# VHH binders against Probable RNA 3'-terminal phosphate cyclase-like protein, part 5

Target 1, 375 residues: Probable RNA 3'-terminal phosphate cyclase-like protein, of Arabidopsis thaliana (Mouse-ear cress) (q9c578)
Amino acid sequence: MVMMKKMKGSQSFRQRLLLSTLSSTPISIDEIRADETIPGLRPHEVNLLRLLEIVTDDAVVDINETGTRLKYKPGTIVGGKNLVHSCSLSRSIGYYLEPLLLLGLFGKKPLSIRLKGITNDPRDASVDTFRSTTLNIIKRFGVPAEDLELKIEARGVAPNGGGEVLLTVPNIKTLSAVHWVEEGMVKKIRGTTFSTRVTSDFEHSMRFAARGIFNNLLPDVHIFQDHRAGAQAGKSPGYGISLAAETTTGCFISADTTVSCERPDETGELDVEKKERSPAEDTGVEVASWLLQEIEKGGVVDSTHQGLLFLLCALSEQDVSKVRVGTLSPYAVETLRNIKEFLGVKFAIKPDPLTGTVILKCTGSGLINLSRKLS

## First folded at step 20 (VHH)

Design s1 (from q2K with I57M)
Fold by OpenDDE, look of step 20:
Structure s1 (fold): chain B 375 residues (1-375), chain A 118 residues (1-118)
Amino acid sequence: as target 1 above (375 residues)
Amino acid sequence: EVQLVESGGGLVQPGRSLTLSCAASGFTFSSYAYGWYRQAPGKQRELVAAISGGSTMYADSVKGRFTISRDNAKNSIYLQMNSLRPEDTALYYCAKGRKYFVDYMDVWGQGTQVTVSS
């Protein structure tokens, strides 16, 4: 009888579900925001559970009336073609993509799924970042590039979304351990601007501003424009920019942001100071500067992808992975805790005072996709 | 004042070794990328080696023979040159750039002459 793991609180909810599913460990989570004004699971969290039900067989989800308690028995990851999921608009598609990518890798069948919702939101990594950076990180672990793809069919920003992406993930047998400690030098910068239901001038301004920051640093800078109109532009006006630096050793460092032009007056009391819309030019400069800051932190991934990197290492074959990162993000630290709890994988952490980076080593859990059907 | 000062150049015979040093002053040493460049007579300046963070880079012509290193305590960059060849004869420059960027360097030393001649 696989003993149910008992947990409390709402922290790392997404990651707990992911690791529960990958490790086939049933979980119970109590006291989910029990003391908050609005107790219980959030819409995007409930929606994530629905997504898990779509990509797995025989999952059991039991939520109490108040949403403050969850019992989750993970099913077998199946995958499949032509799946469709409508994401909650409370979080962007990026919120769902992270666990979905890892789950897809270990499915019985390759995964092809259409996700509907918000494609770009400042809270989550954008679909552009997933394409430019996240997928490339995953490929480093021995995932075939040919069958790993994220297509952006429609863009959508908050509050009403209307975006649509098609994700394809191959199912693999095992992830490869990595020795990934050389950051390399930045050799090129790529970016994508988008706009929906606004003039393309916003994109032009952002692109120009961002390029200006990089012109004195390297010659190979290209920022592409993805202006959408009509049905492909979603249901709300907005714009944004995603940037990624590639290094000589194949590292990708990313930064992105999105500006939504129509924010629903959240009647909630939190005086979210209507951040006056900064000029699009400022947005370009800010994101470019952010990218440079991330680059300067060092490591083979940016701060946003540290957690993913550690998950991939922990899920890899029973061999040693060694990786270099910058200063550990709070999310990364929490990820390490969850990995230990669910997978029993411990990381040796060694700061490098010469570079200001951190070296992490672990032996992978050796997760094997035994249910993989040879198509 | 931001400054880079090279030293260690000289006349050597083919096959010998030489170590170049570059002393940095006037800025936070660990926060930047560094490189060694060389310019032979009648040729363009070329990157020989670069170092930033935990990464090093070498020109193909010197790969396996030259080693770039740094000492943060001494605010210095070094270029160990082994198995020197006549074609390595050049004025060697130390340069500073933004961390992990080597395409455009913002500070240069005056250079040190390396002559390899039998």
Scores: ipSAE 0.877, ipTM 0.946, lowest interface PAE 0.4, mean pLDDT 94
Fold by ESMFold2, look of step 20:
Structure s1 (fold): chain B 375 residues (1-375), chain A 118 residues (1-118)
Amino acid sequence: as target 1 above (375 residues)
Amino acid sequence: EVQLVESGGGLVQPGRSLTLSCAASGFTFSSYAYGWYRQAPGKQRELVAAISGGSTMYADSVKGRFTISRDNAKNSIYLQMNSLRPEDTALYYCAKGRKYFVDYMDVWGQGTQVTVSS
């Protein structure tokens, strides 16, 4: 007999599974899209459950016939080497990387896993953004810098993917609390363009357009090209650009985008409303403008990383973390609710009227990796 | 129109202090980065200190001696200059730029002279 936390609906699926696993809290989720013409779990959600079964031992997954009810008993996070997972093509590898990065920290052994699928897609952060920005955020919380790595072995875009990354995550005992309120000033901008199965001239156009915007702001700007051919180019044509700004206090702010072919949504229907491929120059201008907007919001992370920031603070040792963020995103607000529900951690939120930013404080839950083998 | 007006410069002896002020008008004060720059005769203009959002930055040569601050109610920024040295002698300019960027400023004041001499 297992006592389960009862929940409803399809919202927060990724975070509910992540927090269930980290807190060893069995969950039961009912009414998953029960009122929709295509009810139940989506392919990427089922695929996430398969990934959890790969990186943990003794997880129990019970899904009813229509996919509208899930019972999940989390397993023990093991980690390990030579693991391989083929991600569903309905979402990118980035959908899976965010929870996996946190799970790997609390495994019995360090995690080394190959993920196959889509590396760049506008619905999820690109693998470039994980490497340039996300990993640096995690390192702030006491994670060894040299043991946390993401290698891009091949690129793949929608619809057919064919990309591959190698993720390495160290196992740790605890995360350190942070005092992280100074944004600094932007000192450099770095970026990467990519192209697969299209002319590399698209990369030149994107880089040229972005440089034109940044040349008015600072001198230290460098955007690299990453044209892929052959097996490393995956199975579909596409191109894109990922940008990161680094500040004088070590903050990283990011924006990315990808142009690819239309693919079916999670119900198997074509996404007719998805934007058509934009001219490469316009794509470069668009992503540069998004980066500048994220910077202007203030805070120590961009809006897409607020959820991760709060998760790290809440999982940290029983000490106070204090962080500054800009306008809270809907995903960030959702994250705060899930943190309270699973970890019992409450954030104090105090606006800073001088800057239009907010300060969040919490005492971490004190998660300790009891499975970790000491050497 | 957008204007920046410096004041507070003068002749002082080494080891003494001065406070420079910069009054801003014609724009929303809190939405920008502000900096103090200086230029000595025959030298290139250099950043002394900057403030944007809740963050400050200082040149190595003035760290620990100078403090930049702002007063949103008075639309002003200040540079508190302590333990002045002869090498601090320069025209001091305030400047305004895009929030969180300090390398390329778009509005400059006329400057106020600071002279540190026995």
Scores: ipSAE 0.703, ipTM 0.859, lowest interface PAE 0.7, mean pLDDT 90
Fold by ESMFold2, fold request of step 21:
Structure s1 (fold): chain B 375 residues (1-375), chain A 118 residues (1-118)
Amino acid sequence: as target 1 above (375 residues)
Amino acid sequence: EVQLVESGGGLVQPGRSLTLSCAASGFTFSSYAYGWYRQAPGKQRELVAAISGGSTMYADSVKGRFTISRDNAKNSIYLQMNSLRPEDTALYYCAKGRKYFVDYMDVWGQGTQVTVSS
């Protein structure tokens, strides 16, 4: 009988699989939504398991009849080229990108994979945010920039998706520990708007509204538009905006949002009551305000990237990493718990009352990619 | 009304030290970025040092000689100026802006004169 780490519930599913695979720890998860009217694993969770079967070898996945119990024996991370995966439309490609970025680093071969699905959705970071911010965070841990790339080949929003990205991730031997406590000052803001199956005027409205907020703070603001037509526009109408601030010390702080015009429960372009401001202008104001709030919280990353930051620190060489963040998000706290559970890495957390930020320190687990193929 | 009041300027000989103070009133001190700027006769105003959150920054001409600091309890920021040179002679201003932004400051003090000469 294989000894398995026993867990319960639906929480942390993505991180449990990621950490199980990186640490070669078989897991058994019971009571997955057992008391809900629709019990068990969701389509995006099953889809993540299928993605793991594509990028690893010899994984064993056993799901019971109702989806309320999963037994997972991780395989060897292989990676490879010419891979294609159709992501479930119940979540965006971004749901899959974060674990995949980390798994790809520790593969036997470099990873090149096409992901098809929803590129932009408010529930997950947009593919634009991955390009502008997430990849830059990873590069600080010693990952070569040349082979770490995300190309947006088509855009897709909920409900029907139709987007496509090409992800390339180099395989590495180790991640470097970091000393990353200086936030710097904002020196520039960059952004990307997009539109699919709607007028590109939505992009102008979002850009204009966002620039109106930033023009009183700094001069170096550039927001690019990305209107998609034809096959590259996906299957559903939508628009959105992704913003990133870069600081004098090389930190990136991001915010993004997406409007899916045909998603249930949204009243976008069918607003019966007259409004003073168009929905797209409201979206531009909202994301710009969110970016400013994330900046004001301090730290070397925004709140949505705290989890990734801590995973990278914990996976790094056996040396001390020290990082500054703003108020810990619920996702970040959950990440710290999972890191301790799977890697045995404990973070020391010290508030800095002068600044209202917190300093976290850990000694990395020293993950080494022993199967790395050099050719 | 928001006010910034500088003090501590004066005449000093080269190689000596001065400490400038900036007292802030009329707003929540910890929510903003603060900077020291200087303007020499016939020259443009330039950033000397700034502090916000957990970060400081300095002009290249003063790195290693000047130190910006703050005391949140006294609503004050300070500029410690060591190893003063004649080219540091200027009117020094304290300024306030949005936290982590230093390009467009919105409140300025009246300035305090620093003169470095033998």
Scores: ipSAE 0.695, ipTM 0.848, lowest interface PAE 0.7, mean pLDDT 90

Design s1 (from q2K with I57M)
Fold by ESMFold2, fold request of step 21:
Structure s1 (fold): chain B 375 residues (1-375), chain A 118 residues (1-118)
Amino acid sequence: as target 1 above (375 residues)
Amino acid sequence: EVQLVESGGGLVQPGRSLTLSCAASGFTFSSYAYGWYRQAPGKQRELVAAISGGSTMYADSVKGRFTISRDNAKNSIYLQMNSLRPEDTALYYCAKGRKYFVDYMDVWGQGTQVTVSS
C-alpha cells in the first residue's frame, strides 16, 4: 500500500539511494542486471545498503532471491558517533564517501564514522582528493568548515585493503545557494604521494616528475610524501599521487591515481579498465598532465566533481544557484537526470562561447533538515 | 612566428586615461591566458591585470582604475588605464601563457612605455 517510485536497471544505484533517502521517496528497482550471467546486485551495492542501515533508522530493504529486484523504504537520517563500517573491497572507500557526505549534513545528529577498506585506487576518487578538493566544494554551500573533516588513519590499496579513515560531518539546517562562475587563476598546487609496502623511492620519482611539469607554470608547488609502515600500511603494496590546484577565487581542481595489483571484479573477472603497472615516473607525469587537462577545461570544479556540484545546487534553499563548468561529463549528465527525477529540479544550461565553458542555473529544492538535533 | 605587439604607450598627465593594445598572431587566441605586466626601473616585473576563461584579476594597486578586456575577433587584448598616477610609470608588457596560469608566461611582447608626469 506504500507508493513507490518504480525504476529499472543497475544504473545510478548510488544516486538513486541517496536521493531516495534525502527526499523520503520509497523506490522499487527491477531488472537489476537481469540478463547478465551473474545477475543482481553486486557486493559493493549491498554494502552500501548496509551503510544506509547504519546511518539511518527504520530503513526497510527487501531484495529478491536473485538480487534483481530491490524495494527500498528510506529511513530517517540519524548520524551519530562511534559508527564503524567495513566497506567492500571490490570498490574503494571513495565509492561510499560522496553519498555519506551529503547524508550526514541532513542527519538528526552530527556524523562521526570510521570507514575501513581501500583508501586509494584508480576507479574511485582517493581519500586524499576528498580532503583536498571535495570537502572544499561542500563548504561553498554554507557548511561549517571546522566540523567537516576526513582523517586518514591507515592506507590500504587493492586487493586486500586494510586502510581506515575517520569522517566527520556536521548536521545543518539548509544548504545555501551559490553564485559561482569565476574560475580565477591557479595560485598554488598541492599534492600528496603515498607508499605502502613498497619503497618510498616511488614517491620521490612521482613528485620529481610532477614538479618538473609544474615548475614551468608557477612557483607555489608543494607535494608531500606519506610513506606508511606497519599497521598503517594496510595489507597490499601500492603507491600513488593526488594533486589539487587552488585558484585565486577559491576553486579546487583535482586529479589522482594509484598503482596496485589487479583487483578482480566482484564476479571474479579482471577489470579491463585498470591500468597496467606503470613506472613511478610515468605515473607522476600522467597525473600532472591529467590535472592540467582538467584545469584547461575550465569551470569551478573538475569533471569528476560536476555531479556533486549539481546535487548541492539542487538540494540548496529555494533560491537561484548559478555555476560554471567545463564540458559536462557522462556522470554529470546522469546526475542531472536523477535530480529531475527525484527532486523535480531542472537546470537551465547555457554555453559560454567566449570561454568554452557552460553555465548551469537552478532553483534549489529547499531541503530543510527538520529532524536536526544540535547536541 | 608566435608574436605579441603592444601599442598605445606614451606620456600622459596624472588623472588622465590611456588605452594599451596588444595584437596577437601565430596561435589560437582564445586558448590562452593573457596578461599585462609592468616593470619600473630597478624593480621586478609585476602582474597588472590578467584575463582567462571567464575571469579577470588585477593587482591591488590598480583595482578599480584599470580594466583588462579582449576582442576575440581582432585577436587583441586591451588595458584601459584610468586615473593614472605617477606610480604607474613603467614599461608595460603583454604576455600569454597556459590557460588559467599567470605566474610564468611563455610569450612576451617587446613592451610599451607609459610615463605619468606633469
Scores: ipSAE 0.714, ipTM 0.857, lowest interface PAE 0.7, mean pLDDT 90
Fold by OpenDDE, fold request of step 21:
Structure s1 (fold): chain B 375 residues (1-375), chain A 118 residues (1-118)
Amino acid sequence: as target 1 above (375 residues)
Amino acid sequence: EVQLVESGGGLVQPGRSLTLSCAASGFTFSSYAYGWYRQAPGKQRELVAAISGGSTMYADSVKGRFTISRDNAKNSIYLQMNSLRPEDTALYYCAKGRKYFVDYMDVWGQGTQVTVSS
């Protein structure tokens, strides 16, 4: 009888569910925001549980009346074609994509799923970042590129969303261990601007501003425009930009941002200082500068993808993975803790004072997809 | 004053080895990318080798023969050149650029001449 793992608090909720499911470990979580003004699970957290129920068989979800306690028995990952899931608008589709990508890899069947909701939000990695960067990181671990795709059919920004993406994930037998310590040199920068229910001039401004930052650094810079109108533009006005640097060794470093233009309904409270929206040019400069900062930190991934990198290493075959990253993010540190707790995988961490980066080594857990039906 | 000074060039026979040195001054050494470039007579300047962070890169023509390295304590970059060929004859430049960028370098040395001839 696999003993239920008992945990407390709301921290790392998404990762806990993911690792629970991948390791087939039942969990109970108590005291979920029990002392907060609004106690319990958030809408996006509950929605994530629903997503898990769609992509797995025989999952059991038990939430108490206040949402402060969860019992979760993970099901078997199945996958499937033509699945549809409406995401909560409290977080962007990127919130759901990260665990879904990993789960999809270990399903009985390949995964094809349509996700509806917010495609771009500054709180999460955008769908553009997933396409340009996240999928490429996953491919490094031996995942076939041919069947791994994220198509953006409609864009949606906060608060009302209306975006839609189609995710395809192949099911694999095992992830490959990696020796990934060479960052390489930046050889090209690619980007995508988007706008919904606003003039495309915002995209032009961002594009021009961002490009101006890179013109003195490298010649191969291209930023695409993805203006959407009508049904493909979602339900709220906004714009944004996603950038990714590719290195000579196949590393991808990314930065993105989104601006929602919908004015919060004048609820009568006087004091919300109308934060004057910064010019679109400033947004372009900001994201470009952020990208450069991420590049300068070093490592084979940006700070946002450190956690994912560690998860992929830990889930890989029983061989040694070695990776280089910049300064560890708080999220990355928490990820390492969760990996140890659920998978028993420990990382050796060695700072490199010559470069200001960190080398991490682990032996993968050797997760094998035994239920994979050989099509 | 920001400065790069190359040394170690000379006349050598084919098959011999030579080590170039580049001494940097006037800035924080560890925070930048460095490269060796060369320009042969009548040819365009080309990247030979680069180093930044934990990464190195080499032109295909020198891969396996040349090694770029750095010594932070000495604020110096080196290019070990083995199995030299006549086609390696050029003026060799040391350059500094933004970390992990090697397309546009902002500081250049005066160069050191390497001549490979029988």
Scores: ipSAE 0.909, ipTM 0.963, lowest interface PAE 0.4, mean pLDDT 94
Fold by OpenDDE, fold request of step 21:
Structure s1 (fold): chain B 375 residues (1-375), chain A 118 residues (1-118)
Amino acid sequence: as target 1 above (375 residues)
Amino acid sequence: EVQLVESGGGLVQPGRSLTLSCAASGFTFSSYAYGWYRQAPGKQRELVAAISGGSTMYADSVKGRFTISRDNAKNSIYLQMNSLRPEDTALYYCAKGRKYFVDYMDVWGQGTQVTVSS
C-alpha cells in the first residue's frame, strides 16, 4: 500500500502534483491558504487538477468544501491525440505547460493537446519562451525534436484570454543525463513581438527599442512581429515581446514581458496601483535589459528555467548529470527540495567563485516509461 | 584608466611554444569577456580564442593547439600557443567585452607581435 505523503500549505502546488504523478505517489495537502481572506485552492490550481485528469487514467481528486484540503491519487499517464483543455484565466497557459511537458514525455502514448486561455502574461513564461527556449532545453536531454512542438494558433492576454496553442510531446523511454557546464558565447538573439486588439505600432516601438540595446553587442539580432487580428487576437487588448539569446554551445537564455489590462487578483481586488502603462519603447528596453542581466548571471539556462533543468536532471537515467547555473532562484531552491522529497534525488551544490556561477550534480532517479507502446 | 597590455610575443621556430599575457587595469576584471585576436599582414583581424565565465571558445585553426586562460588574482589573460606554425604569424591583440559577448569588444590592447619562422 503506497503510503500517502502528507503535506501542508499551498507552496509549489503544481510541482507537488507533477512529482506525485511522475512518482506515482499519493498526496494529501492540508491547510491550503487556510488563514487567508480567501481560503483554499485557486481557480488555476483546480483547473490544473482537471488537466491531470485528462492526461491520466484513474486519477482520484478529492477536495473538501472549503478547498483547504486536497487528496490526490495520481493516475497512469496516458497522453493521447486531439485532447482539448481550457485553462483558467487566473494564470497563463505557461503555468500549465511546464508540468504538461514533463508528463507528456512519460505517457503511454504521444501527447497532442490544444490549450485555450492566456498565452502571454508576465507572471508566467510566455508561449513564445516555451517555443524558443523551454523546448530546446528539453531536447538536450535526448527528447526527439521532430515530435516536440508548440504551435501558437491564437494570442490571448488578460483578462479575457482567447488564446490557443497546440502542444505535441513525444513519449520517451528515458531522459538522458547531461554534462552541461559550458555556457558558450552569445552568437544570436531572436525575438517575437505580438499585439492583440491594438495597433501594431506598439510592436514596432518595442522592436526598435529592444534592437537598439543590442546594436553594439552583436550583429545577428532578429525580432519578428506577430500581429494578430480577429479571432486570433483573443478577447483583450495587449502587446508584448519575447527575446531569446542562443550561445555557441546551444544554450538559450530568455526574457519576456506582456502589457495588458489588469485582471482582478485572486481576491477580486483590482490592484489599483495603476501602473501607468509605460511607453512601448520602454517595454522593449526593459526586456532587452532583462535579457542581458540574465545572460550575465551565467549558467546554461536562465533563472526561469533553473527549476525545470533540475527536474529534468532528477528524472533522467541513473547516471550523473552536471549542470552550471547562475545564482539560484527561490523557485529553483524550492524545486530542489521537492525533488528530494518525491524522488529522493539530492544535488551536490558547488559554488564557483571564479565565475559567480553554481555547479550542481546529481544522479538521476532513472525513471523509465514502462508503459510506452512501441509504435 | 581602462587598459589592456599584451606581452610575450616574439620570434619562434615552427613547432615551438609561446605564451602571451594580457594585463588588465582600471576595471573589475571578473565581470567581462576576454578574447585574443590576431591580424596577419594583408588579412582581417580574426578571433583566436575567447573566455567568459566558465566557457572558452577557439577558432578552428587553433583548436587543440592554443589554450586561453585567466587569472583573476592577477587580472590577467593568457594564451598558451603550442605547435606554432608559420600561419600563426600575426599581431596578437587582447580585448575586453561584455560578459559572454565577443562580437564587439570595447577595449583593445596595442598588440604583441608573434612571428613563426624557420
Scores: ipSAE 0.910, ipTM 0.963, lowest interface PAE 0.4, mean pLDDT 94

